# VHH binders against Mitochondrial amidoxime reducing component 2 (Mtarc2), part 1

No score or structure here was measured in a lab: all are predicted.

Target 1, 303 residues: Mitochondrial amidoxime reducing component 2 (Mtarc2), of Mus musculus (Mouse) (q922q1)
Amino acid sequence: GTVAWRRTRPRRRRQLQQVGTVSKVWIYPIKSCKGVSVCETECTDMGLRCGKVRDRFWMVVKEDGHMVTARQEPRLVLVSITLENNYLTLEAPGMEQIVLPIKLPSSNKIHNCRLFGLDIKGRDCGDEVAQWFTNYLKTQAYRLVQFDTSMKGRTTKKLYPSESYLQNYEVAYPDCSPVHLISEASLVDLNTRLKKKVKMEYFRPNIVVSGCEAFEEDTWDELLIGDVEMKRVLSCPRCVLTTVDPDTGIIDRKEPLETLKSYRLCDPSVKSIYQSSPLFGMYFSVEKLGSLRVGDPVYRMVD
Positions, changes and structure headers below are counted from each chain's first letter, unless a header gives other numbers; Kabat numbers aren't used for antibody chains.
F, E and O stand for the ipSAE by ESMFold2-Fast, ESMFold2 and OpenDDE, each averaged over both directions (binder to target, target to binder). V2 = 0.75 x the mean of E and O + 0.25 x the DockQ between their complexes.
Where letters were taken out, [cut] stands.
Atom coordinates printed by the task and the answers are left out, and those that the model quotes come from them; centres of patches stay.

## First folded at step 4 (VHH; framework vhh_lunsekimig_d3)

Design u1 (from b2 with A33Y)
Fold by ESMFold2-Fast, scan of step 4:
Structure u1 (fold): chain B 303 residues (1-303), chain A 121 residues (1-121)
Amino acid sequence: as target 1 above (303 residues)
Amino acid sequence: EVQLVESGGGVVQPGGSLRLSCAASGFTFSDYYLYWYRQAAGIERELIASITSGGDTNYVDSVKGRFTISRDNSENTMYLQMNSLRAEDTGLYYCAAGTYDWETGEYFDYWGQGTLVTVSS
């Protein structure tokens, strides 16, 4: 009878419309620290992965477990990371190089941490790297923690509890979503409005797209890049961390944030989500896991 | 006006129990993460227990198994049940409520005035 038509309902047809090309891919192993440019990456449900190294699976914390970002410690943006098969090599101005193993002993202590108003666990990376960050930042005692996939992630519903339409997915230490994307054209547009030009690293995207118009990414709902299917979560709201110069580690507190506020504020209808934060870039969730590469065409999936 | 008011502090013998309360007003209590901090004389204020908007709890090792944090969203009140109290638990206990401000990258925290707990024979 009438119920049988639901079982045989035709699949949604999709057309692929090329909207750009991947020009750059970055992975950021440690929150607020320098990104690593890669030619290819895997996209997991919790973000980009290059071999054993996962995007924002490490963060610096205070003794009380509160996250430390470039807002409190702007010089974190100067910490360079080299990806090795089983370890990370960290470098910073005035510091001896340190090697951090990616796989930690299960006996290492799990810390209770707080990140963007949410509780999250982190496994201690050991006294050696803790002392390295403490010596580099010089203001108080710090530790480095690593997320483990056996731990409970943060959910987007908990970031915006009043917004029931947001997808239920988990992230470790990223701000909001597994994938952060910006177009080159949007950066070019912003720079036409700035006296001091800024580079993409101010905004810390995972994927940079070329070949589209400025802010065209604001209209993309579902993307196919390489083997990866992604779905729009939110526009990326920007805060004072955007004003940290990635080459000097100096926080301006004004630009490019003031200029972004002059033309990139949200529509009043979505003020409950974004408040007074200007919007620059897009957050995506990963719907189909796979690999993508620099040079891959970016397709919008259209019915 | 936003306010957090602690109560339930006092003097107790070692091995005794106390229950602290934190009454909230002026904000949507159920949306906030809630914390108990402790400050002993000459020592920095430390986070000892937290509870998420969903009810998940965390504790520092020194109080784990002895203290229990809970929340009652219908009463806009958070609690800290303190059992098997020790002399080193003596201090000023503060409640706090926090959320994240996207513009500043800061936690928008509200703080109570503190309540004194003294554990002595």
Scores: ipSAE 0.006, ipTM 0.246, lowest interface PAE 9.5, mean pLDDT 83

Design u10 (from b2 with S53D)
Fold by ESMFold2-Fast, scan of step 4:
Structure u10 (fold): chain B 303 residues (1-303), chain A 121 residues (1-121)
Amino acid sequence: as target 1 above (303 residues)
Amino acid sequence: EVQLVESGGGVVQPGGSLRLSCAASGFTFSDYALYWYRQAAGIERELIASITDGGDTNYVDSVKGRFTISRDNSENTMYLQMNSLRAEDTGLYYCAAGTYDWETGEYFDYWGQGTLVTVSS
């Protein structure tokens, strides 16, 4: 990771306006697998970290290194992860539990992986966990890879080359940005429009905020939460992955995506970024590293 | 106007060779990852070859060793050299330049209209 983009403006030059409270914090160690609720976290320039475990620092790949997500393998959402000091414990329906060490031998092969058409490296997590995922998914041979901060991340300029105004940051295996935030009020509003209610876990945010109005997070440019300063990157555009039920692993392909499209499409002026994708939640970069916890007030920073 | 235009498609004999070109106008290739997708009968559109802005290449197993993707940033053109062609290679070939498509979950920025490749005797 790099901290060269870190904010240097003193806090005393900013007025703080409380807009809500942190109600939940989730870390998702493995892309597309279940999140882990935590009471506190560190925020680094590349996302959330709880002890030795980092958000989306593991990814399932095909043998050729292409990423695998719940779009191709919806049952990945059923893989549960228990955080231990030096290892992850993985469980899934019909599978015996497996223990994955967080620190890998330096002799493990580094793969060239492909994630949203971009190259990114990953260190092989070994044959035991590869066979576990292969046996679980039953479709083809899979491997698990782990990102290391000495590796080069994907940059905003490669993800959004036509959008020169976006902040420069790096990510490992997250889709777009280091931090993903949604308000509880936005989920409540969506559920008033749905026959079958959906949970926050359909949308996989890192931070959930309570105490604000529906879609108020769409207006937040700069936030202070705990010791952490965050800056708006993009609204979160939603795709078919949003239709995977986190309790069953079944992909609906229609809801809640069709309902979101009925009222959450972008303004024509930003169609080059979002196309016809509905917007639900916000992406942030971390401008000042630090810690935050459930129960912390969320402040908007204004000049 | 931003546009990708494929050319070089046609009818070839099994075992033959064909070179596809993809020319860009309205933007500069050098900042983009570039892709060839294939739409064949009975198969969803699939990514068959990619080349990053740094020149690293990747291929689906069925074409590995037979197809070569390359880019010429000075000419704003990408190529797919196809050798040892088989009947199974028949399909519409699309070029794309890469960002994430939120709707489909696929990575693309701009798409061409496709060029037809038919491998038959």
Scores: ipSAE 0.007, ipTM 0.237, lowest interface PAE 9.1, mean pLDDT 84

Design u11 (from b2 with D56Y)
Fold by ESMFold2-Fast, scan of step 4:
Structure u11 (fold): chain B 303 residues (1-303), chain A 121 residues (1-121)
Amino acid sequence: as target 1 above (303 residues)
Amino acid sequence: EVQLVESGGGVVQPGGSLRLSCAASGFTFSDYALYWYRQAAGIERELIASITSGGYTNYVDSVKGRFTISRDNSENTMYLQMNSLRAEDTGLYYCAAGTYDWETGEYFDYWGQGTLVTVSS
């Protein structure tokens, strides 16, 4: 016989339900340093990009390549970054400003770095900025390294080997995922339980959503914001870094972490992922690249 | 003092087998994820196999079905059984033990010194 042409029916159109509105967008070029508020961003598979500047594509390391974060050096949260088309301008208390080119010579040394038990490469940003961080922190010799997309990133399978059901995506220096999202209502709820109020910058999200109920973001599997489609990876486990005051660089070590532990611990079935860490905010992967901006409606995609 | 000591490396012909061991002293494995990394000449160090504290295993595609990672918490030892060895499996094999304290945000890594595996005719 004759083989008939087979046509697959188009996928059923997803229902879009508006769950909120984007109220803030932050990019954090250097791990642990201050975020930069932006009105618009592109989302790539490796996270937010504003012009030539990518989220968490720089990090401070020791001379041996081990990562340094605000957990060890809380004053890193006071390093302010200004985005200029081809440069980052860095400022910190007691320091003269320094200008760092985004494009580095290909001859700059590649360091073997270590981040959350995984090897990752970083290109050296030069002696001037290394000396600037060393002079600012005053504890050890430090260097700054930059990731580029020719390097191999860290994958979810390597970060959480016990959780093979998690989607495979690639990140540079972010803790876990390309996009970190928290709702304003979740912060308001937390603050009702705290003697001293905390602001969103304690938690370092890329996207803040308004107009939903507290912890409603815990239920969002797939989102459309602007042109960007995102898929849930996991809840964001919180550590002692969340106790660093972003305005003073002082680490409290207790709050808001102890309050979060009182009501935001995970179910025992997922203890292999989260241990005893409280959960606050959501990690997403980028499934469809595009742009999004402050004021965009946030839609949940439902089949 | 804390140490990880690898053993079992050596020279083997293609198609042969080797069993690597990694013994810990100064700490216990029970709460740690355990890893085997390989570093070949001119190539970056790569994760070959992992096993969680709960016994879940993961492998890089090139060794899947040929290599088996296992752990014995009572003996404080991890193993890598390598079967059907190929020339491209040649390299320095490192064991590592890692745990992430989500409460403090500190990552604790212990590394061995490496053991050489050479697959050659």
Scores: ipSAE 0.000, ipTM 0.231, lowest interface PAE 13.0, mean pLDDT 84

Design u12 (from b2 with D56R)
Fold by ESMFold2-Fast, scan of step 4:
Order: sequence, then C-alpha cells, then structure tokens
Structure u12 (fold): chain B 303 residues (1-303), chain A 121 residues (1-121)
Amino acid sequence: as target 1 above (303 residues)
Amino acid sequence: EVQLVESGGGVVQPGGSLRLSCAASGFTFSDYALYWYRQAAGIERELIASITSGGRTNYVDSVKGRFTISRDNSENTMYLQMNSLRAEDTGLYYCAAGTYDWETGEYFDYWGQGTLVTVSS
C-alpha cells in the first residue's frame, strides 16, 4: 500500500526540545502474539520494520477470513517469535517449535479477510503453520495470513471516517496506526493506582520513552527520533484486550481497564472519537522514514 | 566481568533518610539509562525512579518530591537519595542499567542483586 503525504514541511528553523530517551523498541510480527525486543528499527510509512520483518504483517484468521485476536484466544499472547534473517521461529507452551519462511511462494492462496468491519487481503502461510495454531488453541481451525506491500492497506479515511482532519496513512493488521508509543512514567503512574502491578507488555507499544513526566506524551504533536519524524494521530483508547496477562495468557476482563476508566476518560469535547474508552498511550504516523535506536533522544519539533 | 553492586540499605525510622548507591564495574554506564526498582512483599517489582544518559529524571507519584535519583559518570556510580521515608517504602531496592548491543541488535539490561530497606518504628 501507498500513503499520500499532504503535510506542510516544518519551518526553516525547527526548535528541537528533548523530552525523553527511547528505552525500549518492540516489533510484533503476528497480531496478538508476543513482541520481539530490538535495538534498532526502520520506520516505514506502514510501521516498524526490522530486516525483512514488519510490525503486524501477520495475523491469525478463521477459515472464513475473520480476524482472531487475544480477545477470542488469550493464549495467543504466549506465542513467542524469534527473528532469523529469512525465517520466523514460533514457540508456544506445549508445542514443538515451527519455522516459517518470511517470503512465501506467489502460488499461495490470497484470502479476503475482515478486520474491524474493513476488508483486507492476506496470503496464506501454508498448512503446516495453520495446523500448528489449530493444535495450540484447540478450539477450531485457524490459518495464518501475511500482508505484502502490493496489497491495499486500510486507509485513515476508512479507519476514522468522521475525523477528516487526520493525516493520510495506511496500515496492514495494526488496529489503528503505524506506531504506538507509551512513556515509562505513564506506566509507573498507572501502577501506583493498581493492587496488582502490570508491565508494559500488557499495552503492546512499539516505542517506550523514559525521562518524561506521566502522560507528557499526550502533549507531543511532532517527534524526531533518530532519523524518523512522527506526527500524533490520536490517543490510544483501551479495551478488554489490555486485561490479558502476557505471562499467563489469562484474561481478567476487569484490571487494569477499570482503574484506567477511573481517571483516564477523555474530555467531553472528544467523546465522539473515544466514547467511554480510557486513554493510555499515543498513536503516531511516520512523516519521514528512517531508523531509530534504543538510547536515542526523543525530541519535540516546535515552531 | 560485568557487575552492578548496591549499598546503603538498612533499617530506618519513619521520617528518616537513606542514600542508596549502585556502583558499576566491567563497563562504563555513561551511555546507559539507569533505574531503581522496588519489590515489596506480595507486590511485583515496580520501577520507582529513572535517569537518562542526559540526566533527565522520572519518578512514581508516591516517591516524587521525597526521592532523588542522580548519577556520577566519573565514579561510575548512581544514587537514590530517600527522604521522609514511610512504612510503605519498605522493600528490596534493585538498580538496573539499560542499553543495547549493537553487534547482536538486542536490548539488554544489567541488574544489581538488590538491597533491603526497612522502615519501622
């Protein structure tokens, strides 16, 4: 897919204000499965890329093409992925490991899939990995599909039809945006309000920032990290998927979501966007492609 | 050999002060983000304070204004100054240094062994 950039370039003299440091970077190759920690990543218009592996370019589907997430199958969060040049190696409790080639034969069937009421295509990853997921989850027949950039992604106008002011981008299988960012301070603040502490992996961010105040990321409009320029899309609304424990695969359905609802609901002026979902983390689009690394300073770009 | 060695833990009365130190050996931590974590009985390990390589600090609300994290790159040591201590501050305090390995392309961190802080009357 192709993203049309309509943004006005920054003024000649950008002011760069350091707001933090990148403390962790995760790529999530398969939707709902465990993230892979990386020291460096490329940011493309459709999200993070490490070598040949792209963020959320694989997803588990039912035979009819409907998406499957940790909402239906919480144990998906226990599927671990190792990146091996041309292959993904998958592991899960009680399963023998499976090796999946990143490049698929062009003869593999393309499925019509459905994500949040939108149509999107995916190329079948083969019977071996389909049987592996089916045997792991033990509830029904599943398949794994892979997106490629020759396919049409989900556009901003389709994702947010009432929010015409948002910049143009496309995503494959991520929920809403190419990049998802949370600060350590925001997680720390949340944990002061919880009886049972939660870790960052509950929220599945791509980029974690240290060195700022709690919820300061809510104010960041334009960022420069490494070579990458990113622009704020929306706050990240949270749902029941955030109650899945990434270490056990057990869905709580209550916490940390109820605590987030107690203090992180949106202002009434934006209720049409977020409804009753609490806000935790920020969605960004990529305005200038490039690389970023753990340890990079995070700068706000101000006029 | 790479090590983080913590010191300064002990028993203190409510309202008292303690200073924790974390000394690094086998590496220089000037390029590392540095962290203090606390593990209280029955509670998971919690990040309480951080300091970036550039010196920017962050704290949990419960310790903000009472605790101060600092680093001395020339001595390869970081500190947690704890003032106005409360019974709820009791726990094992761990230091950590976070960075990446450019050869392997993986994020990793080094951890100390923990030092016990007990706040009791």
Scores: ipSAE 0.000, ipTM 0.129, lowest interface PAE 20.2, mean pLDDT 85

Design u14 (from b2 with N58D)
Fold by ESMFold2-Fast, scan of step 4:
Structure u14 (fold): chain B 303 residues (1-303), chain A 121 residues (1-121)
Amino acid sequence: as target 1 above (303 residues)
Amino acid sequence: EVQLVESGGGVVQPGGSLRLSCAASGFTFSDYALYWYRQAAGIERELIASITSGGDTDYVDSVKGRFTISRDNSENTMYLQMNSLRAEDTGLYYCAAGTYDWETGEYFDYWGQGTLVTVSS
């Protein structure tokens, strides 16, 4: 059928229609921790890369390898990261800064970790950073692990077993896709419906697009930005993580999620994918690797 | 409350066949994706086969063409038909049932106790 056709179809020349401009690019090295704004990035098949730093290639785990996210430890959103050529510098309220080398000794233990019901490997980042997270969160013992491209990622088929029509790609520690995109207009629209304004960091996109209409990104199937070609995976379903205030680390559990549910629920035809989760933003896979920059025009590729 | 019980494991010679069963209780079986995991001695636990609520299947490369996962929603049971067994297939086989609640960001994951499969000559 149609899923085999989509995956093997010959590439066709397409017309480019400008739909917006890249207004911001964020990389999130550690799952659930604060994002880093960058002027330019490479897009690889497994997500954004700035120098040696890759998007969501680190995550905090329990000693048993089970993932820890801001849903369990909301204060993770307050961990700020400074990117340096060979190091990450981590800061958090009440903590002395710590410097994490990007290149780990090959002798460091590989843990079997678990994300969203799937097993994935991670290399231990050492006792110093493990103790730093343990001291910061104060609830139990934690470790930090790093994905290596020699390890097997989580596949689309295992992430969305009910959705056999989705394209095959791999991710390390992102929730589901290599690239997450939201428009400024969609955030503006949401804020017209909220008593308390929220900012883009509640939603943790990699790419923010300006110059389009609210929720226009919901209609974009194939994009060209800079040298990078991206293809729609699915709409981004939102969970309680979106109610964590990125400035305070306090989880509200209600807003903006309740407001999003009032008008952003999926069409009944796709209930099997999204259930009752509201949709805000878009997930994309990277079809052609390359670089993109803030200020780049965003093009739809149309036949 | 929720329980998964595996059966059908045992000792078999190379080239032989076994059928594993996983009987479920305490939840709405048809709503869940279902999985077979394998834990071999000295090797990390791995997902070897999955079946969605809609019946779509996936397999790890080493078992493709030899293993078949299936489900019977009327009997609340999942199966793994294992053919052309190899010494490398030896391990504890766990059934699991999972569903992801997008709203809470929680993964609800239920596990059986495991059944031992030994392939030896």
Scores: ipSAE 0.016, ipTM 0.384, lowest interface PAE 6.4, mean pLDDT 86

Design u16 (from b2 with S50R)
Fold by ESMFold2-Fast, scan of step 4:
Structure u16 (fold): chain B 303 residues (1-303), chain A 121 residues (1-121)
Amino acid sequence: as target 1 above (303 residues)
Amino acid sequence: EVQLVESGGGVVQPGGSLRLSCAASGFTFSDYALYWYRQAAGIERELIARITSGGDTNYVDSVKGRFTISRDNSENTMYLQMNSLRAEDTGLYYCAAGTYDWETGEYFDYWGQGTLVTVSS
C-alpha cells in the first residue's frame, strides 16, 4: 500500500527549504532497457512503482545466470517498454512487438543469478521472451528474469562491507539504491564541458530536479517530495554505461566519462567506495513511502 | 582498512609455471567477485581471469586452458596458477575485488599493488 511508513531509525522534522521542483520522473522496469516517463509514481522501500510495474525488477541474464547490461550489450538501451497494469509490451529495432505478463506462473523456474559478484534469485519469464532477446542481441543465448519481493535482495552490508555507517537496506537489480536523482543544472554544467552534448537519459535517473545550482544535489541529506521522505545513501559512480547513446545504442567508451573523470573524481577519504569512478548524481533510500509527481516542490532540511 | 597483497611473481623460462596469491583483509572476502588483471609496458590494464562469490570462473582466450583461478574463503586468499608461460605473459599482475561486471571492472574495486611476472629465455 500507500499508507505512510517510516523506518525505525528516529527522525526529527525541522524547517523545510525548497531546493527545486521535480521536472521528470522515469521508471526503468528492465535493467539497461529504455526508461518510461511517468507523471506520478509510488515510492516503496525497494524503489519506484507504477501500478504493478517496479523499477529494475527485471534483468537480462546469460544462460549461466550472470547479469547482462548495456556495458556488454549496448543495444539493450533501445528496448522500449510500454507499461500496462498486468503486462509489459517490449519493442526494439527490427523486432516484432512482444507482450510480457507481470504475473508469472509459479511453475516457472527460479534461477540463481549473479549481479556484481553477489547471488540473487530471479524467476524465469519464459522461452518466448528469452528467444526475443536472443534474436535481438545476436551474440549469445539470453534469458529474462523477474525479482519477487518474497526473494532475498542484496543488502548494504554485502554491497559495502567496509562502510559500517551506511543504512541497512535491500535492493533487487538496481546497482546500489532504491532512488537515483540528478539535477538539470548538473547536466547543463557537464554539457558546457562537452563537444557533443548529452541528454539526461544517458544517466538513467528516476527523478530529475530543476531550479537548483549545478551539483547542489551532492549536498542534500534528507528530502521531502510529495508524500515521500528520502535519505542520502551515496554519490552515483559512473562507468562506461554512461557512454552509450540512448537513441542509437552506440557505445563511445570515452565521452562523457573522460570529461566527468577530469573534474568529478571522489575525495581520497572515500576512495574505498568509489575507486576511480567519477561522481554524477545521488542515490537515496526511501524513509517514508508515498506518492510523488512531476511539478512537486523538492524540500530539504535546513538549520 | 581494506588490503589486497599479491605474491608469487618472479622470473621464469618459457614453458614454466608460477602460482600467484592474493591475500585479502578488511572486508568479507566470500561476498566479493575476485579478479586478476595484467598490465604490460605501454598497454592498458586488461582483465585476464575472474572468479565469482559462487565459484564460477571466466578467462580471456589467450590464457584459457593455461591459467586457473581459484579461491579459498577460509584463508581469505585467491590464486592464479599459471602454466605453459609465454613471453607475451610478461607484465604486472594485479589482484582486484569488487561488485562489478567482469567485462568493465568499474564499480567499488579494491586493488593490490601488483606483482611482476617476467618470462624470458
Scores: ipSAE 0.000, ipTM 0.202, lowest interface PAE 11.4, mean pLDDT 83

Design u17 (from b2 with D31E)
Fold by ESMFold2-Fast, scan of step 4:
Structure u17 (fold): chain B 303 residues (1-303), chain A 121 residues (1-121)
Amino acid sequence: as target 1 above (303 residues)
Amino acid sequence: EVQLVESGGGVVQPGGSLRLSCAASGFTFSEYALYWYRQAAGIERELIASITSGGDTNYVDSVKGRFTISRDNSENTMYLQMNSLRAEDTGLYYCAAGTYDWETGEYFDYWGQGTLVTVSS
């Protein structure tokens, strides 16, 4: 009957295959600053959100609006952030703590900012936090800006025009995509090749997956985690930022980047996208919004 | 103050069974999600099983159908029943308890010291 026919139609359907389990979830509110480990998160079209705090919705800029990252100011990785429902508390070596409200007055100045040759706006977080970063970094005047969802986001289609990109997805201050994922096995593999071990925080993923083989995440095209459906955007190309020690703020400039270059360079067919950057981790866009948590199974959609 | 103590590890032949226990003290056990991690030689600690405060369970594919995680909130103890053990199940097994405290803005991730499981013919 009808039940039997419904069960077999369509015969060639995608099936849900468990490929791992979520072992860690991190939100990085401020670009280049320390991440916050959380037990659960909402995934929106613009990335992870815990309450009112969104992934990479704040960034440090120069007075002229150009972005500042740990590439230029490695000590940014030592800025720790404590999340509260309406506030961020910032701490750094040698600094008094500062409390930043998440909701800013609408009268705060909007700056024109620049990230990787793209224009993006940011609302000024005020003189107190600007002076705090300026005093911490000691090299020049800095400001902190916050993205607002009423602002126009960046599209990575301009950076990677040959890659598929969902029309409705924009990013604020992340480098490329709403979600960044790495497996534990990939980090273990890398560490077998290094004299000095590195930890996951060198690579700043949002989601860490356990229970798979090294670099198996390179093959994952569509994932279901909790209520969230994600689609592969591209492999994560790595730069000198990965050589900053998250515990010391010292930039090595060589490792683990040189070791990654020895075995993780892209296939010649995609060299126009990645050039000579080694690949470590995966970027995903969010196709179906929802919640996920540590301990959730990670499913791949397979034909 | 806060303590997680694993027990029940040992040497077993392939196809055998072991039951691991994790006894907790110093925190409100019933409010925490609980996890079993495994660290094999040369491999990073991997999450193999989890149980939420509400009792929902999740397993990595390699142990699904063979391992069962459970919790007893009255005894402040979590268990891992391991059946049909394989050589690749050999490793240090760690229990962990974690939650995000929105009031303080802190993530609490408590770990035990580990218990060794050796599956050897």
Scores: ipSAE 0.000, ipTM 0.105, lowest interface PAE 21.5, mean pLDDT 82

Design u19 (from b2 with S30D)
Fold by ESMFold2-Fast, scan of step 4:
Structure u19 (fold): chain B 303 residues (1-303), chain A 121 residues (1-121)
Amino acid sequence: as target 1 above (303 residues)
Amino acid sequence: EVQLVESGGGVVQPGGSLRLSCAASGFTFDDYALYWYRQAAGIERELIASITSGGDTNYVDSVKGRFTISRDNSENTMYLQMNSLRAEDTGLYYCAAGTYDWETGEYFDYWGQGTLVTVSS
């Protein structure tokens, strides 16, 4: 086997076409919990990093290691996170604040966890934060685990075995790819079709782009933003998780998903990837590591 | 009862051909991507061929032009036609049927027991 692309690429000359501007950047430290808006971020091969905090490097699990998301526990979207250099501070309705150290003792137990049918390890974050989530959710015993870069992530070959044309990359706890991007115009288009308007936080993108046409991001293959080169992986399929209101934690189960299904379903030829899920937003891999910031022009790289 | 059963393995000389079959019971192939994996001694299980629910095929470079994957949803069976076999094609061949349930957030797959292919000189 030949690897088509490396994580970092040599500098190349390409034609650059500006397609938009970065309007917002979010990092989501804990899967399903609130995002943190940042003005600038590093993009690593495994996703966004702000200081010591990495995108989706923490997740809530059952005692058996199975992932827990807002599909099962919608109130996870109400857990707010404050980023501090060495700590995460967690807050939630009805809860006392808890402070979580980013660096864990090496003696903390490593759990074998399971996400989307794949095994992945996580280091236990301790009994105090486990009890905090258990007390907050009130349904069963939960634990919090943290990915370590010394651990093996989930590979593209295992995530999409039928799609051998995809770039080689690894993810920790993100669903499918290191970077998730949506345009403002796509959200505006969706909202013209909805009785109750939804905001971008329903869809949890890392990067929001302004200044393009609705669903134009569906056509972007290779992007340059700041110092970062990224390549299209797949369209982002949407499930019932998108019906959770990020301000109330209430799961609607119907909208905006039903409206998305009315006009955003995939072609039958790719139904094995997307099933009956509607497509909204794009997944990218990071080909050249670097930094990007709000206000940066977004360039499509074309030969 | 959910089951995948491979058949058609055996011993062949270099340059020979084999056709592997994978039959499913307890579920239908209709919306599944279908895969053939190969596990050789001392090597991790490798994806060698895949076919999407719409019939689009992909192959690892070492088998392109020699192997052909196909599916018959009405018979709930898929195939791997192997031509111009080489000693390095020796291994256990596993079929798999996989789908991502975006509603539940689960990727799940069904695996066969494996069938042995030996290419002997």
Scores: ipSAE 0.000, ipTM 0.211, lowest interface PAE 13.5, mean pLDDT 85

Design u2 (from b2 with A33W)
Fold by ESMFold2-Fast, scan of step 4:
Structure u2 (fold): chain B 303 residues (1-303), chain A 121 residues (1-121)
Amino acid sequence: as target 1 above (303 residues)
Amino acid sequence: EVQLVESGGGVVQPGGSLRLSCAASGFTFSDYWLYWYRQAAGIERELIASITSGGDTNYVDSVKGRFTISRDNSENTMYLQMNSLRAEDTGLYYCAAGTYDWETGEYFDYWGQGTLVTVSS
């Protein structure tokens, strides 16, 4: 929408250079659970939205409010989600399906949660879905929480306190940015270096771009896709989560992470941001809200 | 070397009060979420109370309104004030500190040795 235009330089003449085409769009309602492929999406300031369903607006927590991800519970990647107008339908191996309403009673408890060392709130999704996750994972008691836009998200200042130049945004339960993008060419390049090939779902991007060179997305500062303008935040650092097979829920702990470390480590000048994590994919913030779809050309905006 | 040391446990009559303390060393206490867990005979260890680095508190329903968790960052100490004690509050009480390693994506819990609370007739 119009508020995003105040953050651009609207009188600057810009050229649009096509750098690729959108080949796939995924939304991930529940952190670490299976993504849903969609043909089109709205991009809000807090990330992708399909109808009433928002990207990473739900997460599994321990009873104490600490986040649970596929790093601790790899079988979370096997939880499939069907999007329905007012409901999410969850399925997992060995489980009866469960239907979760998107709109929760205001009487449901708000939990104090902790996500990557930062405090964030979540509204309890009820005992039925909590028992469903507890029965599925079998290791301890779990709850599911939902973010509400009336709650305070994690801000850029808290996510990147050393990077004062980054624009202001908030995220709910995504790792660090509203939009995550990878090119198909980068995945092809990685797979030339691996004995066992991996698919894009290992890396959980929202947007996949085709038609560019490997790692060309590392150079894109400002993008126009459909009606949406996006601005580069940072490269996406990868951790042990990338070693979880999305089809089996088995965590390897070594590949493809060790191969990525062999050639995708950051320049020493930015080690304070990325440490020893290899870089694969790009994080973007949404500067102009709107819709985009599979098949849309991806334009780099140049001055 | 990370250490959490509990104190303040003992024997108390039903309806009585106890104040547990957990003294911490070896880490930046103010950055951590802090917890009290209870292990009763025949019952699995359960979370009783938590307090975030910012001071927000949470309680299991059975102790809500009776127990109060607090922290003193200047003394590196967490407390559990237990009022209106019941026989079912009997157990070993453990303090714990939780953190998150950003690089590895692992959650680490540091635990104390436990302190015994007995509510006896």
Scores: ipSAE 0.013, ipTM 0.312, lowest interface PAE 8.0, mean pLDDT 86

